# VHH binders against WD repeat domain-containing protein 83 (wdr83): the designs that were tried, part 2

Target 1, 315 residues: WD repeat domain-containing protein 83 (wdr83), of Danio rerio (Zebrafish) (Brachydanio rerio) (q6dh44)
Amino acid sequence: MAFPQPRPQAPQLPQHLWRTVDCQQGAVRAVRFNADGNYLLTCGSDKSLKLWSVSRGTLLKTYSGHGYEVLDADGSYDNSQLCSCSSDKTVILWDVASGQVTRKLRGHAGKVNCVQFNEEATVMLSGSIDGTVRCWDTRSRRMEPIQILDESQDGISSLKVSEHELLTGSVDGRVRRYDLRMGQLQVDYIGSPITCVCFSRDGQCTLSSSLDSTVRLLDKSTGEMLGEYSGHVNKGYKLDCCLTDKDTHVLSCSEDGHVYYWDLVEGSLTLKLPVGKAVVQSLSFHPTEPRLLTSMEGRVQVWGAEPEDAAENES
Key: E = the ipSAE of ESMFold2; O = the ipSAE of OpenDDE; V2 = 0.75 times the mean of E and O plus 0.25 times the DockQ between their complexes.

## First folded at step 1 (VHH)

Design b3 (framework vhh_brivekimig_d4; at its last look DockQ between E and O 0.01; V2 from the best seeds 0.00; counts 0 for: pae E 21.7 > 2, unsure alone 63.7 < 65, placed apart)
Fold by OpenDDE, look of step 3:
Structure b3 (fold): chain B 315 residues (1-315), chain A 125 residues (1-125)
Amino acid sequence: as target 1 above (315 residues)
Amino acid sequence: EVQLVESGGGVVQPGGSLRLSCAASGFTFSDFGMSWVRQAPGKGPEWVSSISSSGGYTLYADSVKGRFTISRDNSKNTLYLQMNSLRPEDTALYYCTTGELYSSGWYPDESMDVSSQGTLVTVSS
């Protein structure tokens, strides 16, 4: 009598509000977990980047140096450095501990929408409305980019790095995947302005959101459409999308004040998370745990799969 | 110095048409998305339309959708707005701005010291 293998516990989705943080940064344009998920970064219209404790919701450090609103940020793998980008057309490398600007990199012709470290934090990659991706050496005192990718016909909205691959989304309706080692470029035509892109955890798929209120899962190698997710509203904002830590669900921000969860395989709506009454601008999923960050207006919210009180009793 | 010079405004009857132009200088026009914004008397600025840098994508406010057409000629550094079926509610000072395609979340690019006077559109019977 084969003991019925316990039905794999349905992946727990973050749906319980743990805390709300008033960031006091004006509009928060981006929220990001750091590499280990213990801290969160907020990018504000007040021109600052702020580092917060996820568990306590307390402000740890403010990074000031940009001349205009901060649009995106990323933490290095070792939590020693931050990078950020701004409407001031610059990319900044920060020392986390001191809060000081290590490098202020100029070169983009327009506002910089997205920024990320490579795995080793030796390179920062930034995407701009000028249609270029620029790669910057974090170790060099050289202020010039080491590489410029300019294949996009319109602005770069989003970029993600996975190992030696760069994924970009552009307003020109295309997702571009660069093999940085091989110098190869694959282009997938979506046909609507891309708002966000990401890799699946296994690196085999790409996820993209676009202004046609659709999120799409593509096979990375073939470009085949594996899934389409709809129901949310994405018509006029650069909104974030992502996958869960286990690649079980697709998430997307929405202009209707919700975060939408879809089953990756079935494509069905699993959860419509009520965040608020305004546009949910940004989201970030925890790298290893079922936790979610959302930003709306000037507030960031931390969500968990269980009530916060229950999570403390298991540690 | 970034300069945007709007033209083409005037007085028209309801149902009439106008074509606005915006001449851009002082920056690489082809690298930037552009937008039209309008301000009616006594009201705040309202986003009207946006176009990507290449011109491949356009976005419109619901209030003007189907009536207005945004376009650009990068070789001439010029942005256009064809306005058809004009209504009294379209009466406003129209501005050309550097802006992103994501119009609902449009924020003025404050990084550019832009001098713009706008062009007045009056729709009155």
Scores: ipSAE 0.420, ipTM 0.760, lowest interface PAE 1.6, mean pLDDT 91
Fold by ESMFold2, look of step 3:
Structure b3 (fold): chain B 315 residues (1-315), chain A 125 residues (1-125)
Amino acid sequence: as target 1 above (315 residues)
Amino acid sequence: EVQLVESGGGVVQPGGSLRLSCAASGFTFSDFGMSWVRQAPGKGPEWVSSISSSGGYTLYADSVKGRFTISRDNSKNTLYLQMNSLRPEDTALYYCTTGELYSSGWYPDESMDVSSQGTLVTVSS
C-alpha cells in the first residue's frame, strides 16, 4: 500500500451506477449475464424474455412463447441458444438469432423456478416447485426428460451447473450437490428454505441464501460451514446471492432495496449499495469484471467499479 | 426490404430547433432498440442517443444531453430526435440505426442488413 489511510482500502466493487434500463416487461423476475458478459437476459412477469446489449443498454430481441411469467433463463456458451422456464410449467429452448422456439418441454407438475445449460449446451437442467430436477436433451427429438432427480422433499428454488456437478437449493432447507458422472449425492442441511445457490469461482465452496435472512458459505467437499453473512432482509422472496469475480466478497439482494457486500473471509459488511426503495429481486455478477446487474420492479441497473465519465443517468 | 429513411434536416441558426424523423420498414420496428448517430464532415461517426424498443429507456451523449430528446412511435414505425438549442458543432449528417452503435462479434444487432442515407443538419449564421 502506497499511503496509510484511516479507513480500509477501497474495494474493487461495482458501486457506481452506469445505466438504468426500463425493460417494459412488468416485474423483472431474473437478470442474467451471458457467458462472456456482453449480453444480458431479462425474464418478465409479462411472459416475455428479452436479450439486451450490456454496453449499450439497447434491446436486441424479444422472445415470446411462454403462457405465464418467465422465471429464469440461460444462454449457451456459444451464444446460439437460450433456455427459459416459466410458471406455465414449461422449459423452452430458443434459437437466439431467429427468435424461434426450438423445443417446448412439458412434464413438470408445477411452475419451473430455475433453468441452466450444462457447459456444452447438450443438456438443459430445470428445477420446479414440484420438487424435481429434470434433465433434457437439447438436440434429440425426445420430449421426455433423460433424467429426473426427485430426492427433494419440497420445491426446487435454484440450481447451478459447474463441470460435472449440479448444485440445487430446495424449500426443504437443504442444499444438494450431485456428481453427475459418478452418481453421488451430498446433502447439506441449512434448516431454512433456500432461495439461491452458487459455486465459488475456485470451485472449493458453495454459497446459499435462505429465508432466515442469512447467506452461508460451505466447504464443498465436507459441508463444513466456513462463513455466515447477515444484516440484510430475506424473509419471503426468492432473492439472488453470488460471489464477486475474484471470490473476495459475498453479495446478496435484500427486501430493503439494497445489495449487501460482505468480505468473504472476515464476514464483515463492506458495502450496502442503495439500489432503490423496493425489493431488489435479482442480481448477476459479470464473469470476469467487477460489474453487476440488479433488478428492482421493472428496471435493471448496471453498476461498475468506476464512475462513468461525465455521463449522467437519465432514468 | 429493411430500410431506414431519415428526414427533417436543414439549415438553422444557432439556438434554433429541428425535429428529425426516421421511418422504418421491412422489419418489426417495435422489437428493436434504435439509435441516432451523426457524422461531421471529415470526421468519424459519433453516437448521439439511443432508445429501447418500448421507448422506456433513453441514453444521450454528454455533448447533447439536456438539448436533444429521442422518442419513438411504434404504431407509426417512426423514430424521432428533437434537437433544441442547436450549436454550430451539431452540424453533421444524422442517421438512425437498429441495434447498438457499438457491436461486438456476438451481438445480433448487426445481423440485419439495413440501408440508411441520413439527413443533413447545418447550423450556421
Scores: ipSAE 0.000, ipTM 0.114, lowest interface PAE 21.7, mean pLDDT 84
Fold by ESMFold2-Fast, scan of step 1:
Structure b3 (fold): chain B 315 residues (1-315), chain A 125 residues (1-125)
Amino acid sequence: as target 1 above (315 residues)
Amino acid sequence: EVQLVESGGGVVQPGGSLRLSCAASGFTFSDFGMSWVRQAPGKGPEWVSSISSSGGYTLYADSVKGRFTISRDNSKNTLYLQMNSLRPEDTALYYCTTGELYSSGWYPDESMDVSSQGTLVTVSS
């Protein structure tokens, strides 16, 4: 005797607006989940970095020390440290609990577009319009970078770190993948200025967005183009792209006020999410749940289901 | 002293050409992306074109694409705009500004305190 099983439903996509946060820091240039997704970081044109509770939507701390706009930020895996970068040409390492500047790192010749910790938070990596990536030791009091990567022929727009690999996107239209252990470099030529790069969650693919209003998915091992996603507007802004928590969909910001969702394999548009009537500049997808952050002007929207009150189930 | 000085504007007939120049001083020109912005009589400012710090990549507003060419000479600290097939609607005061390739709007670069007076372009028959 056999019972038929119903087909699984399609994955849930975050499309319900749960919360809007007025960040009160001018334009929000970047919005990022922290490593566990319980907190969010906002990088302001007012020169401040702010830390917020996702579940409560409340401001927890303001980090002041940069001389100009904060362009990117990242949190360490243990929530003890933040790093940020600015148009003031510096990278700052912060103590989360005290709000104090631990180190202010100088060396880049121009504004720093992107910054990230490695998984162990032993190194910060920063990318600048000066065309270099600088690797900084978080545990040392040394002010000089431990490594400079200068293979790029124009400004670095975006970088991501995964295990032993560094992925960079450049204005020169190239996506570069560095094996930090072996000193090997793979270069993929896209042909238009890159605005954002990321790894797939499974680590097998790279995703890039560029000013030809196209997002591309490449197989990491072969460099073969597996997918191409278009219909959005990306002609002049440094817009973010990402994948969902389970690599089911590709997302991109858009200059037309929407976030676009495409099916990863089919390349078909699944959802055109209206955010507002200005450029959606930055986004961040939750590490384990279908929850999305978007930034537009001075506001951050949280999309997805409202978090359950976990305390109700502890008795 | 940080300074941008535009030149090369003038009066031309429709279909004519002009080359605008922007001389930069007081900062490391090669570290900055540069943009051209125009303001037509009775209208707000409109972004025209941007160029990356190396000069390797350029962006254009749809209204000027294929007609205008932005370029730079980092050894001379000079930005250029070659304007071909000029139309009456290109009549404007043209400004150069520091900025990034990724910005298609007119926003001052907060990393630099720069002032300029612009250069007037008039296209009339």
Scores: ipSAE 0.207, ipTM 0.591, lowest interface PAE 5.4, mean pLDDT 87
ESMFold2 (binder alone), look of step 3: mean pLDDT 77; pTM 0.771

Design b4 (framework vhh_brivekimig_d4)
Fold by ESMFold2-Fast, scan of step 1:
Structure b4 (fold): chain B 315 residues (1-315), chain A 124 residues (1-124)
Amino acid sequence: as target 1 above (315 residues)
Amino acid sequence: EVQLVESGGGVVQPGGSLRLSCAASGFTFSNYAMSWVRQAPGKGPEWVSSISWSGGSTLYADSVKGRFTISRDNSKNTLYLQMNSLRPEDTALYYCAKEGPYDYSDTGLAFDISSQGTLVTVSS
């Protein structure tokens, strides 16, 4: 009656190069999937933000308004708005369809390293080298932030929002988790400047990368270290890290031109993906599928799982 | 309100050439990427080529690379597809489609916007 189940398949990892996009933006400082993974955003050292089709690899729109390098960007859940931040110390809210600046927000005292919408796109959160996170109301026309978080002792390098929680990484070597509804703060001391933070997909863990060439997985509620991942090179650059769509693997950019994949539980290196001969600075993992974006210099590469079937047609 | 009018199709021998045109109105043509999509009889729609809003970036399906050239003239609100070395398998109804950021799908947009398309028949 009951048939034996086949052995569990190994997780599909994006390691097949599907496409290379020459962004023509100088250096691409950040690459991001949009909320549904059908589009990608590229943040250029030429001061532009660009929106691309993932399926076509075509440029859809260029967003011009920043005075210096664009350092990060995010798209709203309904795809109607983009937000971006720059070394020009501003955060810009854009109308996607028209390409027009809706609002240009000032207040940060230094370059703004990271920006993100909350799930409802009612708030933008920005993190700056000035050591503050600023929360901006997207629906109001007020130019001042609704909240300033100034608990960090040094610059904010990275932030992520999930539900009611804000996660920040600082040059001060601390990862901070704010419960925005309760006003509670948890601080985890890492001891080296943080380059990137993210939540696990299930929301139970936090991941951080730091300039000691180490990525760490912590239990969100207790701060207990669950995993430690090393072997890559991260000594001088603000490099991205993330988890796969099913939380099976940890990924990190590297200064040696590779993306490193580690098994989340075992901590063992599963794949050292060669991207090129320069620093791999930014990456973004697809929200629901095994697909990865990487940026190196002025190019973005789209990586997917190996095709299961390759029909060979005879001539 | 958005109108796309395809033209330039016809009957041609294998190895021949045709140039398709798409006249756009009802929107700011220079603000949108544009695509060509075809549908052969009894088959689903197949994406052929795309061009960015400025014409600075182009992309082609592997089946047409080296044979087809997409271009646009923003001053005339017109999209073109130059088709060379045509093959019987290129026989299809050809549609142009307006791409918008976040609203383009691989198949739906061409059928939502296209009025009639233009028929290309390559006789063997």
Scores: ipSAE 0.000, ipTM 0.122, lowest interface PAE 19.1, mean pLDDT 85

Design b5 (framework vhh_brivekimig_d4)
Fold by ESMFold2-Fast, scan of step 1:
Structure b5 (fold): chain B 315 residues (1-315), chain A 125 residues (1-125)
Amino acid sequence: as target 1 above (315 residues)
Amino acid sequence: EVQLVESGGGVVQPGGSLRLSCAASGFTFSSFYMSWVRQAPGKGPEWVSSISGSGESTLYADSVKGRFTISRDNSKNTLYLQMNSLRPEDTALYYCARSTYYYGSGKPDDYFDYSSQGTLVTVSS
């Protein structure tokens, strides 16, 4: 008698609300998992950056130093540093444990929409409405960027770093991929202002969302369009998009109060997750587990693939 | 090349009305939040109103709520500002501005990629 072989399980999708966190920051403009997914960062219209426990939903620390709304943030791989950017035109490097500003970097001519560490946290990359990406050395006390990328014809809305590659999304309707090692640039023309870009987990594809209410999946090397995802509303807000932890589904925020999930290959709508009656502005997918963060107004929701056990919530 | 051209300014008495227009070209008009910003003589720029790309969402400065109405016609690539019950304090050069994206309330310098040459509105007896 042969033992039954495990059947492939259906992809686990985070659709069960575990908790709602009232961030008390005004509007939450961006929500991000940290590198290991145990913590979350919230960027407030009240000018604060906050660090929270994902498992408990508890506030761990508040980071104060920006002059206007915090628009994006990222955590270093070792959890020792945070970086953030603001409509105050600055990028701030923070020490996590002390909550102190390590550096406040000036140079952008307009609001800074996006910021990220590279894998080693040796460089911060920031993108601004001024049309530039600025690369900052995290280890040096130098106040000037080590590199400025000015190929974009309009504001930078989103950026992502993976290994030696930088991906940018611009208001000019172009997604740009820089090979930072080789100094090469590939440009993909979308034709509508880009709101968010990301890499697939396997690094073979790029995903972009744009103000034509469309999310697109492109082959990274050729620029061939592999998938197109629509039905959501994205006409005026800088909304996030992402892929699941196993690259099975594409997700997008929506101005209609839902998060949309599409099958990556088929392009079919799998789930229209109701979050509430306001714009779902930001989302972040856990690096290794089927867990999702969403932000709507001043609140963050934590979503899991299975209902959260009541006994775990009491612990 | 992004171009924004305003019209409709002029001289009116207090309590009067004016309709400003802004003709946009060089970008996908329906994909952008559009705003009106004004600058009174001797003062810095003041944000007045914004409208989403679809026209479904509008936001107004407290000083103009109930008196001004922002609207757009995406088929004509045109932004409008209907100004009613005008006051001497509304005297300013009015600029049409393209916004990157709406994140809530903000200052003009933090949200606007491009602005026009402006149209003068004078409210006096």
Scores: ipSAE 0.000, ipTM 0.240, lowest interface PAE 13.5, mean pLDDT 86

Design b6 (framework vhh_brivekimig_d4)
Fold by ESMFold2-Fast, scan of step 1:
Structure b6 (fold): chain B 315 residues (1-315), chain A 123 residues (1-123)
Amino acid sequence: as target 1 above (315 residues)
Amino acid sequence: EVQLVESGGGVVQPGGSLRLSCAASGFTFSEYGMSWVRQAPGKGPEWVSSITSSGSYILYADSVKGRFTISRDNSKNTLYLQMNSLRPEDTALYYCAKPRTDYGGNSEYFDLSSQGTLVTVSS
């Protein structure tokens, strides 16, 4: 046919600033969407965890109980519970509605870098500089972990849970995938300290960022490297990386004040988003929409794809 | 092991200037971004300025912008902070900081294990 076929619509990439939130928490160490993307969590150097409305940018509740900086947090699928971890070496389980600490879990020998619920919120998993992952039962009053994973040779920097699988990133330069159902461990050697790990949305790939200023995409079943993404600066900071809601692009924070977007398949730089003049340390991508959270110093910025989306957020 | 040795601090009157230096060893200095962090008496650490490994990108805290200049000499493994128009509020112990890569430690995000250099701004 003589008529050119319409090109598939380019994926919408969040690059329009919708909102800036001054969190009043000192430095924001981690920013996370909740399971449905309607709320966001901010982890403060002031020892507080805060819950915010994404659509209004308003503070909903402050959670106080940690003795030092809050380093990571997660929300349960039903929005009834939060978990957080701190440089105070503890993991806290919170009741969302009351703001009360339900459990304060001790046992890690060093700061706890990462924490997440499993999909059913029956278990919390925490990763520490002590080199262990600890699995905690949310349903029992048991204070001891139900399982300790100690195969890492150095500190745990990042973890993610998907179905029956646990993915960990370590300072020892290895990404580990545990099949919690089968008791199997797969290890991918990267060779530089890992700063962040995540699963692709389709669950077929793993993504890792490391201090050699490189983000890598690996096939989960084989460990084959499918993609490599570079050009950003990651030499000394524990920076986040992620994938877009449709697995079209890889994103990384950067020490140069930008968020970098690469085409997943081609590895080419698509967008270098200027956030500001400080280290962009944490980011979170919306579960279903092209919407991004970035944290820099004490502020969180909400990014969307187009101006029309900004009008919907005010209603 | 990482060694950072700060120098150049002292007592100065408001409006005065000081130049801080940091001698780095135990790592490939030219491959890492570096920062200056200060701690005033009775307060927590405050980030002041950062410079990328090549020196191509520089960041300043709003409180020091236009008054302080960070620079580096990779051939000498040395980081500098030129401080002009000093104020009493700039009084602090100043640390040269490499971001921590040893996730096995319970230390602050920056390695502040060095002695630092004391800057006192008083009339």
Scores: ipSAE 0.000, ipTM 0.161, lowest interface PAE 12.8, mean pLDDT 85

Design b7 (framework vhh_brivekimig_d4)
Fold by ESMFold2-Fast, scan of step 1:
Structure b7 (fold): chain B 315 residues (1-315), chain A 126 residues (1-126)
Amino acid sequence: as target 1 above (315 residues)
Amino acid sequence: EVQLVESGGGVVQPGGSLRLSCAASGFTFDSYAMSWVRQAPGKGPEWVSSISTSGGRTLYADSVKGRFTISRDNSKNTLYLQMNSLRPEDTALYYCARVEGSYSEYDLTGYYMDVSSQGTLVTVSS
């Protein structure tokens, strides 16, 4: 029998559905929180990028200019600019307030799978099935990239920027970490096509997911594998993975309609969150709060750690 | 000036083999994933197989898995399709095409057929 006692403060996991947003964009290929977590971006197979309020679930603006599906997007730290990439082989820089294309950047030889601003939003980095990463200056009207990284032996599936480091995942089964200031490269061989890469919040580890239905955590300083997470299904889709806001858990999308949560240190399955009966394609974790976005088909779900009416935001 | 020229088709009996080639020019071949697409008489185009930029990953339609092998030689700008255990239903005009990236065998494989390409005819009969 359990006695009444003070409950310890446990890490909160987003498992309560707050809302479902019907995006009306065909399939939602990627869903992303903006820099402060107050807005969300949806990348549609209908060629549009849309900006939504997280708190209200309402559409704020539609960004039209791509010739094919929008595959990824990112927002600048000050919410003044968006960048997006498409199967039309272009990267677009947008003005948020006007909805207008600031620049449409060409040069990639194939679909552009991933795009991100650096912290200062002075550079956009794009990764393509053509096997290159291209670095673009956001402040000039220069149409040529300032740098091309072509060490990958196959298509770039995912990239993330942290400070002066670029992390890339490739179909060639390798995770690459570039020091953008020094031009140095470290390569980790996984052996199966990479679907997603990210940094831990503390910047000391890298996380990668691959088509062998395995998520791996590596220590940056030693190159050693610290954790391995499995049980989900990732055999054919480019699925997202991430870490929680406090690096307590690893999350992965799954082809079986669930989001899997594993304890980072123990590697044990903590939660198998049911989203629906289709592939969960994309996810995004809030920068500072235990909140999750998931995309399945044409809809985005917003998840919180508490029921919505009991949740409180920081001032 | 992008050009894709297919060759190697012919008439073969059921259970036979053929090797198709595609010579690519006018673009950086090693920067593109490549596909084979076929069109049978009276049918629309059907995706057959795709290969990554390096050749490290290959995808096949369920109808050809275990029988066909896609490969490439980036030093020669050439794509190949080795076809074994051919069946009458493999009879089609075969085209090579650039793939603009699909990592998933469950997604529709993105490809563009060059409208100037004549393809190569494969006939499986008698």
Scores: ipSAE 0.000, ipTM 0.285, lowest interface PAE 12.9, mean pLDDT 86

Design b8 (framework vhh_brivekimig_d4)
Fold by ESMFold2-Fast, scan of step 1:
Structure b8 (fold): chain B 315 residues (1-315), chain A 125 residues (1-125)
Amino acid sequence: as target 1 above (315 residues)
Amino acid sequence: EVQLVESGGGVVQPGGSLRLSCAASGFTFSTYAMSWVRQAPGKGPEWVSSIYGSGGDTLYADSVKGRFTISRDNSKNTLYLQMNSLRPEDTALYYCAKDQSRGYSYGTLEDFDYSSQGTLVTVSS
C-alpha cells in the first residue's frame, strides 16, 4: 500500500554556499534569522540595521536611528516589529513596514551587547556591559524598565529567552538562568568570559562559548557538563555558537575563518567549514531547516544542506 | 577621567625597530583589554594589536604578525608595542586605546576609547 519508510540518513548539515551578501554596513557585528527564517537581519558598524530576503539575497529595508554601531537585533514572531541595541547605550523598537523608530529606550550605563523579544513580543530584554539586564514593555510608552536584573558581577555578553526563562552569559565567567515568574536564579560557573549562550531546542540543555576556546553543553537542571567542544579559536572576539535545527550538532564561529561543527553527543568534529580568511564573528541557524547564516567582515553568507539549484526549483 | 599618553614614535629606516609606550590613568588598568590602533596619512584608522587584562591572550592584525609584539605592565599602568622589521607602509600616527568592554573585542575601532594625541611613526624610504 504505502512505500517503505525511508532509512534515516545522517543529519543534513548546511555546507553548500548559496550566496554571499555584501551588506554595505562596514563590519556586520551580528546576523540573525527572523522568526520564520524567510528574512535575515544584519547589524552594522555603520550604525544601521538592515532587513534582507533570504531567498533573493536582496535588501528590503534599512533602519537608521542608532548613534553608534548596532550590536544585536531580533524580530517579533509576527514580523511587525524589530528590536536592536547599540554601543550608543540604547535599545530601539522599530516598526518593520514603515522603518520608523517606535521608541528609543535609554537607561543602560554602557554599550548594549544583546537584545531579544519574549515569545509574545510584549517585552524586550537587553543586556549591557553595565552588568544589568533590563526588561522593557513593548506596548506602553514608559521610559523606565519594568525590571532590572543586576546579579551579574561583570558585563552581560549574551542573552536568550525561552518561555518564562532568561539565560545570560557574562564576562564574569558565569551562565545565569532566571525564572522570570518565580524570581529564581541558577548559576553555572564556567571560569572564562562568556561570548554566547543559547538553549537547546528541546529546552533541556544550555550551550555556552567562552574565551578559553571552548563550547560547553550543560544539563539545564543540574549544571552537569554533558559535552565539551574545542579545536576552534576563540581568544579575543565575541563569537556566536548555536545548535542545529534538530539538536544533532553544535556550531561555533572561529577566529581562524571557519565554522566548526561537532556531533552533540560524541563531541567529535564533523565538519570544519571554510568561510574565509578573517574572523567569522556571528552565525544564525534557521528555526526549522538546515540553513546557516555566517558573518565575516562586511559580508554575510547563506549556507544550505544541498546545492541551491536542487533546493530552489523556481526556474 | 580616562587618560592615555603615547610616546616612543620617531623616524626610522626600513628594517628598523621602535618601541611605543602608553601611560594610562583614570581607570583600573588591569581589568581592561588594551589595543594599539594606527592611522596612516589619508587613510582611515586600522586596528593593530590587542592584549587582555584578565589573563587573556594577545591578538595581531595579519599585516603585523611576526613583526610586532604587544605587552603590558599592570604595576605601572603601561602598555607597550615593540615594532620590528618596520616597512614604509607602517608609517602612521599610533594611538593607545582602551576597550569599552572588559573581556573581549569585536575587532572594531568603535569598541575603543582613543588617546587624542597619538605618537607619529615615520618609516623613511
Scores: ipSAE 0.000, ipTM 0.256, lowest interface PAE 13.7, mean pLDDT 86

